# Ledger of designs, part 4: VH-VL binders against Small ribosomal subunit protein eS1 (rps3ae)

Target 1, 206 residues: Small ribosomal subunit protein eS1 (rps3ae), of Methanocorpusculum labreanum (a2sq57)
Amino acid sequence: MARKKQSGGRKVEGWKAKNWYKVHAPEFLGKQFIGEIISSNPENVPGRVLTVSLGELIQDYSKQNVRASFKIMNVAGDAAYTQFNGHEMTKEFVRAMVKKRASRVDSTITVTPLGSTRELQVTITAFTINHARLSQVQELRAKMVKVVEDSAKEADFESFVSAMLKGELSKKMFAECKPIFPVRRIEIIKSESVSSAADRAAALIR

## First folded at step 1 (VH-VL)

Design b11 (framework fv_emicizumab_arm2)
Fold by ESMFold2-Fast, scan of step 1:
Formats: structure tokens, C-alpha cells, sequence
Structure b11 (fold): chain C 206 residues (1-206), chain A 123 residues (1-123), chain B 107 residues (1-107)
């Protein structure tokens, strides 16, 4: 077949067998095994993203509806090592939080944890007990954003992500927002790693 | 009022190229995900491609991946679809459609559609 | 890819009849399904989203329901202006997929 034809005069490369690579979570999450990747070329393994149930990763049933994503950064032997790339709560889980006649307050912000060159875009949502008026919605949104931004200024990337995934930031937002208007639940429902300004600048120089 | 107007369709031979445009008005274009959906003559609807509000996240159906490029210019309220290496099977009316976006559920259903522009790929 | 199987492909009914169109997803899509109406020579228009939520401006004779991976669009009393092809669409995950369509005609 023409697709498999090779020209003479150079070393002929055969079709390589595929190898399995064991993918591990970052050290701050215990370097747990999170899955296997198949590739014939180790150079093609970095950059791939794997998504796993956070509950299964940390053996916490209360987090089974949270999906955490990890991006492979490097390969060493048959092991692949990752960095946190983001998380999301399943649509079904978040939808179950919606209540008739209550208000929903949403905000998407980008934070840069202390000492980090990595940026994280986070989506916060709060559900009130009763219908909130525009002024109350605006005040709740401002408070939620401030709590998350202040937390990012005081924690490195790994500490911030751990606090977010374990629900510590949600508890802090709940406590701070409760005096403003009755809140039933508040969560960071999604996060995404974003290219830093430095990374974009480096790409342009190349 | 919300309006989406497609243009750029026409007759082209297999292997040729066309660029479709979708001009948006009546809403904040930069806040919405926009879709390309096609429909072959007498056939059903087929999703082609999606682009996020900022343009950073893009999806394609398998059969057009590598041949079609979706892009947007938020300063001009315009969506584009660059179609290369066209095949007879790409013959269809091409619609652009606006996706409702919800922070909780993400990109959703298509609440407004353009009138469509016909692309015919024939020798 | 998630396959959306729509039935019937076509139907003929009288004005005032109750019309039911069914759509089956090949896997769970929660309630992330919309129904569109396409009249001859026109672009599709949204009727129902999230399986059962009626779009603003759509007559209340249209309704949607879900049971597992089975979805139903119902027109409680068919009117002449309802002559159209109806499509279901899942937006649970990419690639987004549509049902094959149901052509509704009046006898």
C-alpha cells in the first residue's frame, strides 16, 4: 500500500510496539497511580490530560462527583508525571443544588497563587435559601471573589489547590457570605489551568 | 433583536476552498459560544464545529478535523469557517448558531440560528 | 460518540391530534437535550431545552419529558403551523449529535 512505502537510501524505521506508561498524580496529592497511557513514542506522552474521580484518588466518598484533570509533564522510564490541570463537579451533582425560587450567584475569576507563575481560572457558584435582590447578589459575588483572591495571595499553588479541592475555600466563603444573605451552599465548581503571560511571551520569542 | 447572517457559500470543485462568515448583531457576541451546523440537501442536521467566547477552546467533528478551521473576531462581531480540501460529502447548507452559556452547566443548546448559506461541492 | 435515535422518521396526523416523537440516547446524557423545529425552507428554531424546559415564546402545547435515556417531545393538539421536521440534540459532550429528524405532516 502506498502509505507504508519507504524510500531507500536512509535507515528504514519499522512500526514500533506501543508501550504502557503508568501515570502518577502530583506529589502534593500523594503521587497516586491514576491511569495508564499507551504510546509508541515517549515524546508524544507529555501534554496529554487524564481525568479521574477525585473521590477515588483520595479515597473520600464525598468527593466522588468531583473530576480532577492532570496534564503529563514528563516521562521517566515507564512512569509519567503530571501537574494539576483543573477540576469540575459533574453537571448532575451541580444541578441537584438548584432549588425553586432561590437565587444563584456566579463568578469566574483568574487567580495567581503566591509565588506561582501558573494561573488558574476558577468558577464560583452560590445558592441562596430565598430569592435575593440585585444588590444582595452583587454583594455576595464581591465577597466570594474577595475570599478566593485573598486565599490565593496567601497560599502557594499546591496549598491553594488542596484547599479548593478539599472544600476549605467553600467553607470560608460560606462563613463570610452568611451575614450578607442566607446561603444554602457555595462551591468552586470548576477550575482550569491557563497559560501564564510568561508562557505566552516565551512562545512568541521562539 | 438577535440576528446571525451567514455568507460565503457557493459552488466549488472537489479539493477547493471556501471561507464562510457569520455576522452577528443584537447581542454581546464576545459573551457567547458559537456553532457551525450543516444540513445536506434533504438530510438531517449535523454539528460541525464549536468555538468558545474568547476563541481559545475549539471543537470539530471528526470528518472535518484538519480541513476546516473555525475562528472569530470579537471586535467585528463575526465568526468564520475556513474550509479546505472540500469533498462532495461537505455539500450542505451551513448554519451558524448561538449557544446559550450557563456558568453551572457550560455551553448548552442553540437558541438562535442564522438563515444558512449553501455550499455545493461538485465536479 | 453519543448516538441519538429518533422515531418515527415521519408521521401524518390530523389537526387537534396528540403527537409524540421519541429520541433515545446511546448512553446517559442526563437532561442535556434540546428539541428544534425546522419549517420547510427555514432555519431550525429552539422549542425545548434541558429535556423539559419550554423556550420563551413557544406555545404551551409543546412539552418534553425524560425517562432515563429516553426523551419525548409531545404536541398536545397539533395545529397547521406545526408542519415541520423536529430534531433532538444532545449537548452533554462533544461531538454534539442530532437525531435523524421526524417529519410531521397534516392529513
Amino acid sequence: as target 1 above (206 residues)
Amino acid sequence: QVQLVESGGGLVQPGGSLRLSCAASGFTFSSYEIQWVRQAPGKGLEWVSSISSSGSTIYYRREVKGRFTISRDNSKNTLYLQMNSLRAEDTAVYYCARSTYDYIWGSEYFDYWGQGTLVTVSS
Amino acid sequence: DIQMTQSPSSLSASVGDRVTITCKASQSISSWLAWYQQKPGQAPELLIYDASSLESGVPDRFSGSRYGTDFTLTISSLQPEDIATYYCQQYDSYPYTFGGGTKVEIK
Scores: ipSAE 0.006, ipTM 0.477, lowest interface PAE 10.3, mean pLDDT 85

Design b12 (framework fv_pozelimab)
Fold by ESMFold2-Fast, scan of step 1:
Structure b12 (fold): chain C 206 residues (1-206), chain A 121 residues (1-121), chain B 107 residues (1-107)
Amino acid sequence: as target 1 above (206 residues)
Amino acid sequence: QVQLQESGPGLVKPSETLSLTCTVSGGSFSGYYWTWIRQPPGKGLEWIGYIYTSGSTNYNPSLKSRATISVDTSKNQFSLKLSSVTAADTAVYYCARPYEYGSWTDYFDYWGQGTLVTVSS
Amino acid sequence: AIQMTQSPSSLSASVGDRVTITCRASQGIRNYLGWYQQKPGKAPKLLIYAASTLQSGVPSRFAGRGSGTDFTLTISSLQPEDFATYYCLQHNTYPWTFGQGTKVEIK
């Protein structure tokens, strides 16, 4: 007969303290601190979205009117790591682009960058110098869409997003559209990450 | 009225680092892309890379391992460093700017006059 | 990298002649093509962007055409100041690449 090992009893205290998590931007935009989140439960931190000024993040004052959003993907210790979730130019900035006796051409499309499981819904807006007829509006819209779609076929997710945020795609659209009808400005004013089928399937498991 | 001016040593020894600076005057510097392009004597043009005033860069893959472009917004300058130079790096180096950041066209609208850099021992 | 090939590498012409220079891309670049003029000892000057759009201040005798892989620059009536080297540039894909140049010389 062996003697049983003695074990002590303890009164359990169930109150969980809140912890601060430092949120970092994705590496391709610099792995910079973008904010802090407080939570008592680490499993509630992934999935949250933070929005910051793109101009401050990349230290480019011409982008102060652009807001970039980031979704927390994982937590390691007291650090939270994100992926790009989208961007938006402020309504005031876009409104300032509107001129009397000119036309505005809008298009919203969804693109899948080369090799990416992530999709982006982007909104393109063109401002003409003079009033455009319906046929010219349709031709401008088709050209803008084609430029963005072709760019997505040739660039991975990070390269596509970088080109979009830097204005390279706006430059290409402007050049392609200018011969069709006089254009004053073309911008991608908004982007939003949308889940792929694979991402949705993964979410159902979690 | 925007003017670009290259400056730096005109002679660099093989294996050393070529360093050039472009100074911008007569207009706004921040919020623009800035680029370096070179032309060996008697040959065509070669794009080296660009920098946006935030510090974002993109390089020609043929030069990426040796080229570094940096920006100093307080001085309205951007610079090129090219390491481990050889005689093949002898060229006229130009700095240039694409048209206005918010209203793009497909071109380099402003160019510096170019500076000849000779790599010789 | 996309390779840009110009033809001819050089040509001789007289004032008043119609001159055509061609530029061919190794793969499709849509309309992301510009034409530049370079005079001896000077920086290049933009003539045409988006394959066919004339830059402000550039004489109307210059015209660009083409899309995809085949492009042309035409000077309808060559003037004395047009003797120069002409370069095409694609900016569809990084790295941006220039053609080797076409020298337009006096006959």
Scores: ipSAE 0.000, ipTM 0.413, lowest interface PAE 16.4, mean pLDDT 81

Design b13 (framework fv_pamlectabart)
Fold by ESMFold2-Fast, scan of step 1:
Structure b13 (fold): chain C 206 residues (1-206), chain A 123 residues (1-123), chain B 107 residues (1-107)
Amino acid sequence: as target 1 above (206 residues)
Amino acid sequence: EVQLVESGGGLVQPGGSLRLSCAASGFTFSDYWISWVRQAPGKGLVWVGEINSEGSSTNYAPSLKDKFTISRDNAKNTLYLQMNSLRAEDTAVYYCARGYTEYSSDWYGMDVWGQGTLVTVSS
Amino acid sequence: EIVMTQSPATLSVSPGERATLSCKASQSVSSDVAWYQQKPGQAPRALIYGASTRATGIPARFSGSGSGTEFTLTISSLQSEDFAVYYCQQYNDWPYTFGAGTKLELK
């Protein structure tokens, strides 16, 4: 029963002390609106990560089970701009790709795109039609890795990420691997940004 | 009980031939690749070769391909190793070991081993 | 051929201690590594496959780790029955190759 007088609409408008920042995807992905962040201090906005459906972002329903993560780097007015931080196919989606008596070939590698100071750790998974022998598994794994590494050496960060997210790298891996052993599907199921060279150098000083 | 039992080892003269057998019981022999692995006295394990479930395909250690032949008789649940042109360096305990199965996406290594049979190549 | 290098050649330890055994591959073998235990006069016994998965019936004190080229077998709280020779093996490609073994002996 202890109560206080309301101070009219002034206290209702206290939300105006916090600003809404409209977060945008990188330009190479169409600079699409991906969400809003609320903060009273613009200094606290950079560094935050947002995860969105890639399928909704690029208007491609075939990518609905791919989630892309973006890290806010800069704030200008009421807009926040991001850089690509990684992606992941949902665990349920990847699990659904496994079929009886088929083989799964996995590989995790770190690549540095041409001219980039940023590194990406990518996980490649191949699913065969029939069960593959160890020699065939090794040859498939080596070929998948080589295709991705060669692509990274020939493309800048934005071009590499775009090719990866749009399935161009998967298509190239499939074409190169099909002569080795019957392959049903090859995907880069996950990627994540790793510390820059400067960040790693700074960590080694400590 | 899942079991592999080797037999056929013994003393043989340099240049001689010998055929080892490996009898399987307690599992569906025709579902598995089976390997031969040898171990010289006081030394480590050395893979000799393997044969697929049907007996239609074999793989060998490159140094042994010309002198050893692996075969199997699924009706008898028996694996064979034919050894020709034997030399002193072929003296070893020979094991058969159950390997890969084409009905599993995982390989469990060589999970079942026989007790081994000793082959001694000496004058 | 892929060369598997085990170290140390001999490890002297007491019951209740932890033993750490190393295995290095000359090229990447992914996680396609198995570990075997062999006692004098006996056939090898499978312990670990896929670098880190314990074989059926193997006690929890045995654990494997590693991927690519560097692998480790750890035996925590050593029991008297654990004194044996341990071999690592790669099955990523033909020919399958074993390390030379690490002998675990009573200090």
Scores: ipSAE 0.000, ipTM 0.426, lowest interface PAE 13.5, mean pLDDT 83

Design b14 (framework fv_zigakibart)
Fold by ESMFold2-Fast, scan of step 1:
Parts: C-alpha cells; sequence; structure tokens
Structure b14 (fold): chain C 206 residues (1-206), chain A 122 residues (1-122), chain B 107 residues (1-107)
C-alpha cells in the first residue's frame, strides 16, 4: 500500500459520540459566542480556558491587541458559560510602547472588587515622555496604584473589569499622574484571576 | 524573592543610643518606603515612621520625633533606624517592614524583617 | 489619632471551629484596614489587605469583611497552625495604628 504506515494503529473510540459545545462570554460582555469545543463528556468541559481578541468581542478594533481569557464554569445543553479569567496586551504591542530617553514604571497589585469573593492580579505600566528621576517614578507608581485600588473599592467585579477593559481606568490614571510628571501612556497591560474562595475550598477537599 | 534581614540583638545602658539595620534584597530598594514598627514585651505593635528609600524623605510618628532618626544607603540597599537617649521603656523588638505598593504611600506591609531585640537595662 | 479596638482580647477555640475576630475604628477608615498573624518569636505576616483582599499564599479559610468603623477577620475551619495573635491595622491616616491584638488559644 504505502511505503509508510500513516495510521499509527491507535483509534479514539466513540469519536462520533462526542458533542460540540458553544462557548459564550459572560453577560456583562454581551454573552457573545466566542468559540466551540468538542467533548464526549460534559463534566470535562468546565475548567477549560478560551482566549479571544477583545476587539472582536466588544467590536472595538482599537482593542485588537488585547487578548481576553475566559474560563468555562458550567454547561447547559450544548452551551458553555464562562467567567472572566484575565487579559493581556500582546508583547509586540507593549514593546512598541517603549521609547528611548523615557522611563517605564511597573507595578503588580491584587484587587478585590466591592462585594466580590474573587481577586484579580493586575499589572500596570506607565511610560513617560522624558527620563524620570527615582522620586518621580515612585510618586507615579503610588498614584497609579491608588487610582486602581480606589476604583476596585467602588465597583463590583463586572463593573471593575468592564472599566479596565474599556480603558476607563487608564484614562483616570493618566489624568491623575499627568500633574506629577509628563506621561505619554498608562495601561493595565495584564490581569489574571486568582482562584475564588469556592475554587480554593473545592481544591482543599481534594 | 523579597527578603529583609536585620542586625542582631543589642543590650544598652540608659542614655546610650542604638542603630538597627535592615538589609533589603529581591526587589528595587529605591522604589519602596521602609517603615519601622516596635513591639514592647507582651505589648502590641507601634508604628514609628518611614523613610522613602529613593528620596530619603522621612515621616515620623510625633511620639518619636527628635528621638528616632531614619536613614538609608542605596548602594547597600540598607535602611537604618537610630534611637537616642535610651530609656528602659524603649526595650522592644524593632521591625523594619516594606510598604505594600511602594513609594511611601499610606499602605499596609507585605514583607517584614525578622526583628531586632533591643534591651535597655541598668 | 485613630484608635483600633479588637475584641475579644483572648479567644479559646478548637480545631475545626469557625472563629471571628472584630476590630472597631474610632472614626471611619473606609476599607483601609489590614490583618496580620503573629506567632511567638516571629514577625507579623500580612493576611488581609483593604479589609477583604486575601494575600497570595494565605489559606482560603481566612477572610475579611467590613467598611467604615467595623471590621471582621474570620477563620472558617481552624487549623493547628492558626493558633497565634492577630492584629488589625488602619492605614487611612497618619499615624498608622494597630489594634491591641487578639490571642487565639487552644480550648
Amino acid sequence: as target 1 above (206 residues)
Amino acid sequence: QVQLVQSGAEVKKPGASVKVSCKASGYTFTSYAMHWVRQAPGQGLEWMGYINAGSGNTKYNEKFKGKATMTSDTSASTAYMELSSLRSDDTAVYYCARDHYGSGTYWDFDYWGQGTTVTVSS
Amino acid sequence: DIVMTQSPSTLSASVGDRVTITCKASQSVSTYVAWYQQKPGKAPKLLISAASSLQSGVPSRFSGSGSGTEFTLTISSLQPDDFATYFCQQYYSYPLTFGQGTKLEIK
């Protein structure tokens, strides 16, 4: 037949018994269809993570360099429903923000939005127009962290994430930091959901 | 990994001075404030003040103004706290602690030194 | 100065118990309250920031709640390693102040 045997001899039994599950974004982001996954067992669907372009999801192409991640929480029929798991700006996009004779100010913090049991670790990066002295870097870091922390104290999880992803927090940080030192750009370049109280409790049970 | 390592225990006579050190590693020293907190035997925690490691600017609890002096050495990534005119009620464990969000803000403390016991006895 | 008052001063409990410690501020501190655990001979360890934010590496059985003048730290199922002294701290205004401490003891 063929010079090489291509079949490998292994078969996955029950392939035709597998079902497709249509994955939907959370309600606060419009419950939009974000992808499909295949599984033979519904219990294996929760826990999977899908990453999509935020620009595609919210129909804002200024956000095409932002990737949003969603974790499947449950299934109902052929639909799978998710919760926000994090975001990141592509490394190429972040690298393009770096300029000569400028300073970069980074900070990573964990916030718990109002009334939430879920925590979010966020990474904030500011880029100055000119080289900043260390005291100016410290003041910028403190101010941008305070803006994000204050926002988390005033907004529930969905409202906080929505403000972050739509750039409202970046606007607030820019306005507050501009009087301290000339700033070119401030962004929350990454966020990552830390396990919820329920998830940690479930893990403890083994 | 962030680590704060303090100098060893000191025994001093009333009227003497003592200088405690706190060597930082695992982070950018000059991006954070270093706070000092003391704990007398069997007592609670008492905030003494902080030094912004980058600027050298200090903020003292009024109770310690004129008695405590905070300094830092950026080349050694080390903060110092000196107490003058020691009295018996200065006997305590002295801790250095890093501010959580950097830059000398009014924040909590994410990392602590192991503590330095200072005993003032006649 | 803002005075932080903890209750109780001493609490006796058994492994597996649900334990609640309260902290009252003499004036509103919004959510600017942290909780620390201190074991004998050791430095304090940060457990909770901003009244309710669990710190990385801290077991999920610890939780914090409250705003304004009343705050609580809860341990949902007490473990042997949890017998320690707990302190609340406000960082709303200078001078930074701590509660008197609550000593959690084996019943």
Scores: ipSAE 0.000, ipTM 0.410, lowest interface PAE 21.9, mean pLDDT 83

Design b15 (framework fv_emicizumab_arm2)
Fold by ESMFold2-Fast, scan of step 1:
Formats: sequence, C-alpha cells, structure tokens
Structure b15 (fold): chain C 206 residues (1-206), chain A 122 residues (1-122), chain B 107 residues (1-107)
Amino acid sequence: as target 1 above (206 residues)
Amino acid sequence: QVQLVESGGGLVQPGGSLRLSCAASGFTFSDYYIQWVRQAPGKGLEWVSSISSSGSTIYYRREVKGRFTISRDNSKNTLYLQMNSLRAEDTAVYYCARYEGTYWSPDAFDIWGQGTLVTVSS
Amino acid sequence: DIQMTQSPSSLSASVGDRVTITCKASQDISNYLAWYQQKPGQAPELLIYDASNLETGVPDRFSGSRYGTDFTLTISSLQPEDIATYYCQQYDNLPLTFGGGTKVEIK
C-alpha cells in the first residue's frame, strides 16, 4: 500500500486567493495612486519599491524623465502606503547633458534633514558654459555642496525632498554659483535613501 | 561631414497620412536627441516633436498629439514622423534638427536638415 | 507655455548699419536662449547659444546680450549676406518656443 502525493491541493488553492493592494504616494506628494501589487500574504508587501514618473506625479511635463522611487512601509486593508526612497534622471538624460565645450562638476554627499532619522545620498552635477580650470571646478563644487547642506540643516525631510524635486534647490545653487563661474545648469540628478546612522549602529552591534 | 536629410514630403488630402524620414550621416546618431520643427509657408518656426537618443522618451506639441508618431531606428541612422489625420494647418516645411541637451536641460539646435514640404489641400 | 515676443517684425537698413533685434520671454529663462538665421529658401542656422555665445564659424559682427527677460541680437555692421529672418528660441522648458521672427532687408 502506497499513497504518492495524494494531497488535497490546499497550497495551490491558497495561491488563487491572491489580493491586489493599491499603492499610494506619501501625503506630502498628494497621496496619489501610483500602482498595484499582488500578494497572497500582506506581510510580504512592505519593503517593496515602486518607481513612477515624477512628471506624471506632480503634473510637470519638464520632469517626465525623472523617476521617483517609493518604498512600501505598511498595509491597511487593500491600501499600501509608501515613503520617498529616491529619484533619478534617466541615464540618457544625464548623458545628453554633456556638451563639447563644457565642463561637468560632480559631487555626491549624504545629508540628514532637520529632525529626520533618515539620511539621503544626493548627487549634484553642474554643467558650465565653457571649460573650467581646476580652481574654478573646486570653488563650484564647494559652493553647490554648501547650498545643499545648508538647506538640509534648515528643512525637515518632506520639505527638503519637495524643494529638491521641484527644482528649488537647483535654482538656489545656480544663483550662488553664478558669481564664481558661468554655469549653464546645476541639477540634483539622483537621490537615494540610505540606512540611518542609528540603523548602521544597530547593524554593527547585532 | 555632419548632415541631416529629410524626405517623404508631398501633397496629401485632408484626413490622409504621410511618413517623413530624416537620414543622419557624419556623426553618432544614437548619441543625440533629434527634433522635428515645422514652418508654414511665410510663417515662423514651430516645434513639433522630440525623441531621445535611445527612443525611450518622446514629446509632442499639443495639437499633433495622438495624430503624429515620432520614432527612430538607430541601426539605420534614421528618424521618422508618421503623420495621420492630416489637416490643412499641418501644411509646412518639416525640418529635423539635432541638439545635445535634455528635456530637463534642453539646448540649442546645432544642425538642421534642408526640410521637406508637406502640403495638405482640399 | 513660455511666450517669446520678438520685435520688430521687420526692418530695413543700409549696409554698414548697426541692427538690433529684441526678444522678450514671458518668464525667467536664465541664459537658455538661442538665435537662428534663416536665409530665403534655406534651413535655419544657429548663430548664438546660451544668450551670448557665438557658434563656431559665425562672424564676430553678431553678438547677443541679456537683461533680465529681455534678450538682444546685435549686428554691428550689416552686410548683404545678412539679409534673412532671425528667430530667438528658449530652451529652458518644454514646450520649446520660438519668437515670431524679424525680417531684415536692405533698403
């Protein structure tokens, strides 16, 4: 007498009972619907990241090639709620920003907005009108970094991210760098949420 | 020698379709954004559509959206504009033009084709 | 949309004259402005980019300047080959927009 794999198919039937979760952007960006996720277990939904066009999210045609990422933090009913996780200009846009007669000045820094436990790594890129000498490159880099760091010290996480995504920080950097050397464009081309100092400290202990 | 050469223009009736081509030579076509710009007889310049170097990002002026389709074939160094549901007001010389900027940071159009005439009559 | 208002619509001047064409943006576009020259029956050619930078191969009698949202193209000494229609164009934001053009003729 042998019974080979005569189960009732309970696990297969369980897979058929998958649920759809409606994912929403953070409140400071309008809590807009940004996508759907399917899962049979709500515990497996938090931690997933969705990427959407910033141009569609904020109704700004000029930002169609900026992608914003959101990480699901919790689920309530059939809704999933997110936190801002970062943004990035497409590789094609960054490549096309380089002109034959211009210099590119890059800097990557980590900032902690006022009162925030979250850290954000941002990449700033400046494009000059003409080729810049090393001393001018160094002055531009120092100035643009200072503007972003000072802004982070005076704004909470949501206000800082909003200013960054809407181009307010780019305009401020441009105004401050203008007296140093002629610049064509200054952008924060990428941001990425990084583990907090507390989370890093906890990882070292555990 | 850097060149853009348009072709495919002609006479069509209202409601008809036409496909324009723009052949590139003398540069790495796949590195550049390319634009379509039109000019009605005796009138000024009007931007129509843009396509990114890979073809993944496309923009249209409001009145052609849904009727015109921009595309490119980087293996053939050629840009296309498929024009459907043509109207009398689409009558113009159509130019393709190259630029080094982005839609986040656009730049000037540094080389232009000679243009191809599209006439929509009724 | 950013509106580019160009003036005058046309002008007539003599060879050797100083010619000035103005373009006004409806909002701040920084220096993201180009000037193009279009000779009769020909495609436009880039003259000036980033408001004041001369494109390679363009004669130095052409110059561009900015004051706020007002932009000026100057031809210091008009030559017969400069008979053309001139257009300004902003590239600060989409949609890309052109001025209405200025036709330059010799009296």
Scores: ipSAE 0.000, ipTM 0.434, lowest interface PAE 15.8, mean pLDDT 82

Design b16 (framework fv_cafelkibart)
Fold by ESMFold2-Fast, scan of step 1:
Structure b16 (fold): chain C 206 residues (1-206), chain A 124 residues (1-124), chain B 112 residues (1-112)
Amino acid sequence: as target 1 above (206 residues)
Amino acid sequence: EVQLVESGGGLVQPGGSLKLSCAASGFTFSTYAMNWVRQASGKGLEWVARIRSESNDYATYYADSVKDRFTISRDDSKNTLYLQMNNLKTEDTAVYYCARNYDTWGYSEYFDYWGQGTLVTVSS
Amino acid sequence: DIVMTQSPLSLPVTPGEPASISCRSSQSLLYSDSYTYLYWFLQKPGQSPQLLIYLGSNRASGVPDRFSGSGSGTAFTLKISRVEAEDVGVYYCMQGTHWPYTFGQGTKLEIK
């Protein structure tokens, strides 16, 4: 009796000797199946980035305008495991938040969560109800940055990312910024994983 | 409200070609995988083709009965799915439905929305 | 290709009575991710198919509680606890575990 090919699950009979790899989200996001890739060489699977709707991944349709990216780190059998690589709110969704008689406050910072060797570059955007003066814009920016930086100092990478993606950091920024100047909305509109200093140093050594 | 509307069906001679379209609205089309499923009169359902989202490199899959004759494609800027059908046979006569899947397999609904269908008749 | 076999092909039912449809696959539908990619669809006369059950036993949005799916491996059942006139149509099982996607031949539920 010939052994049937059962690895790859949905592998079509008659394709060349390629394997299907089932890509899974990180455990802290429920280890959900996020996609499949096909490759004849398992060495070519790590390093690929898959982008999926966050709303579908966490089954919260209020997050339909948020896309999360995951980088494949390793392969075990027919499964590929990822780490969080970043997120982005669609440009149209962000643009819809803009009002001509209100102020927009932007800040891009790099944070290192507690115990993490990975850095995350985060873009924060706040929209006010009324036009804000320069001094008020500066105070809002400083407060937003402080809230995010303080959160990163107290949470590991996965806890920080979870809080960011679920809107917990946005709620905290809103609460703390409201006494400074009336705010309509504050969002972390983008994040991007950045190699740590240690990872960059290691890459230079052969 | 999620809607899928097929168009482009009609009468064609054996060996001819047709291009079907499916216009999507009410959801973020670019994040979903899309399928074509057909049904001959009085017969069952037959899956025809699938195309994945950009995040999965627009990977395409075909039933053996249509491989090398049909081409599935999409235009995310227009929220539209296409099926280019070449070298049509009488056996291709069917109502063609478009249907969506999450482009993420797992614990979720698949083929949860279908279009109304468009009739393709291949006859001499 | 995975062969999906339904029984019965024709199911006449008196309104208010229960109905049961069986679906068998030529090989196991349990995937390595621990999900069973078995689906049930209903096609009412003159209408497009609609999803009833996903991943073996989960009711799709808006589907009444009288519908339930069960089974594992190669043997699956769709049950309707009390058939109503609106339940008339052709029921299809489908597997998504192995490519290509394949459907059962269909079961026509009729009121008698």
Scores: ipSAE 0.000, ipTM 0.418, lowest interface PAE 20.5, mean pLDDT 82

Design d01 (framework fv_pozelimab)
Fold by ESMFold2-Fast, scan of step 1:
Structure d01 (fold): chain C 206 residues (1-206), chain A 119 residues (1-119), chain B 107 residues (1-107)
Amino acid sequence: as target 1 above (206 residues)
Amino acid sequence: QVQLQESGPGLVKPSETLSLTCTVSGGSISSYYWTWIRQPPGKGLEWIGYIYYSGSTNYNPSLKSRATISVDTSKNQFSLKLSSVTAADTAVYYCARDEYYGEWYFDLWGQGTLVTVSS
Amino acid sequence: AIQMTQSPSSLSASVGDRVTITCRASQGIRNDLGWYQQKPGKAPKLLIYAASSLQSGVPSRFAGRGSGTDFTLTISSLQPEDFATYYCLQDYNYPLTFGQGTKVEIK
């Protein structure tokens, strides 16, 4: 995968002290190889975030414009293991969804999947076929938020993220919103993991 | 290995309700859109409507007043009821699945069942 | 509703021929168009989705082109098993609407 963009290289003697770590995606996404990082100390590897094409990761080229981010949690040997940190559709891809004289309905909410201490902030965007009036916009927003919140109440973290990334939540929102007003597309265009209280406490001790 | 099978009476009298069931086998009905499409003998295809496994529906406006689609996730089935039928409703009725995110492409179809409306 | 017009309504061609079927939408539908093949007595089969994407398992001789209002399905080297009626379907807006169909007969 991609490494940090730098204008210079490390010295040869410093380079000899470093090891390469193979970074793997979480099990629920197939534990596929997503990149390599270099470090002289395995303690410096956890906490790093890597971003990869979701389409390449799950072998679905319809999702080439979706970027998924993963945070390294632990190291075992020469392998680094991650947890899901978020996703984002490229600005160009989202922009292409906008149509003249149509409406865009946005909402950002934070959900806590069933049995999870981890929170996820998600941004939902709906695109209508025709221009929607304020009352229709409000009703669409309320409905799409309810669908996502209800899904989070009944799915654990990994199941919720899987449904989100594979488009199942978007299909459900689309079906529920279509009877309210003609919608062309509904997407969760972004998600971001929210730090727990324990993570913040640990950061202060360091 | 997932298969769809239509079932129901092959003959319905005018003014009665046509009732069909689609049974999903080899896979879950959950997380998919399910649709009914019909084809009168010698004619083209007409979309009737869809149901999402949660119960949300949408219908072709030409059939909205007469059509009802329902789903029973415990039986892995979904069904179509079409009221006040006439000879114009004689057709092969297909059930189909949409698996593709946000776009309608029907990747799995039942074999179709002929329903004749006649006295 | 969006009207889908296919042409021709039928055609006859020889094995090995290049066959082109056209589909026109009454309004812009982006690339929200699929092509389906229906053999006599059988259910339709998905060939192409999103105007140009080939469905898994479908021979590469089938190709879709177009965007907006004008679309084509091309069979680059017609085979005996390609005897069928072909339908376009727009999934841009409800109700979903099919073209009238193009029957391809092999001589």
Scores: ipSAE 0.000, ipTM 0.438, lowest interface PAE 14.7, mean pLDDT 83

Design d02 (framework fv_emicizumab_arm2)
Fold by ESMFold2-Fast, scan of step 1:
Structure d02 (fold): chain C 206 residues (1-206), chain A 120 residues (1-120), chain B 107 residues (1-107)
Amino acid sequence: as target 1 above (206 residues)
Amino acid sequence: QVQLVESGGGLVQPGGSLRLSCAASGFTFSSYAIQWVRQAPGKGLEWVSSISGSGGSTYYRREVKGRFTISRDNSKNTLYLQMNSLRAEDTAVYYCAREGDWDYEGFDYWGQGTLVTVSS
Amino acid sequence: DIQMTQSPSSLSASVGDRVTITCKASQGISNYLAWYQQKPGQAPELLIYAASTLQSGVPDRFSGSRYGTDFTLTISSLQPEDIATYYCQQYNSYPLTFGGGTKVEIK
């Protein structure tokens, strides 16, 4: 695939008061340059979210249909540093997984990785080979949720996210669910960073 | 190392019965679905039956349904195919094959096969 | 049932030739298609899974592609050790189905 083009070729007529900031991925994903943004005030740079192809970021063609989002946390000089904010598989890629006369099993859960104050809301989707009965659907859902929850209890935020994005969690869920009912594919199709319960409560008061 | 070894093939008369075995080693047997695939002399591959890792789900091609029974004994790491009411058209080499770790990996390991000949 | 129509049934080519084998599904199977190589007297071996992903240890002269329900196995430069019969298999739904096979021989 073609590389992401930089904004350096764009002329900025009438924006002489603006400064360019180079945005970098988190260290656990290689601190790779992921884009640049323009702002006249460095105080307005933190909080912005950039989305990039995971396949381009980690140089893995199999991840071309995964988009990863990063939230800017701080600025140092002309560099902006991010934290992982979430990911999403493209809607077309997920839609292509749906099969006639087969079952789709969805579950959305919130996990807190070991030692983390950040929570992730993850959406797990399993696709079966043939139509599954309600009891099998419930058992598959319970099993895939347990695998993800157990993984979160044993890994810090960076390790959990890395395992999720590289497909390690999907492999583990697939192996654990195969004995229950023939599974065609299991994926964590989406994740979103969410505020802790305490942070949400504090925001409601203010 | 992953190994699958078939046994139990032989010569049998039409209407007879045979039980094939597939002995597995080198992996967690109960975690993998396994299929039986047959190949008549000089012909192509033909899927016969599949079983889930737990043994809770079984699938059969139409022509063998009711005559063949796939089963597994996870405590012995062994897969079975009980073949009853055998017909001349069941003559083939029978292979067992393990489904890969991912749905994307197809069937990654195959045994060497066992020959079943149904003839009068 | 999903029918897999494979063509040609046989072909003869010279060493170094580009060889293509096609497989057509009667229904949509997404990328749930594998290609197997069977050498004379041996069990089949997995070459390609997910329509286009090369199995570990398989030479890079082999490649797979998909266009709708049409799948193609390509050998970019045929070698003597590639003499075999090739089969496609859909694993999208039960019953699982194979193509009829393509026997590849050297001229």
Scores: ipSAE 0.005, ipTM 0.467, lowest interface PAE 13.5, mean pLDDT 84

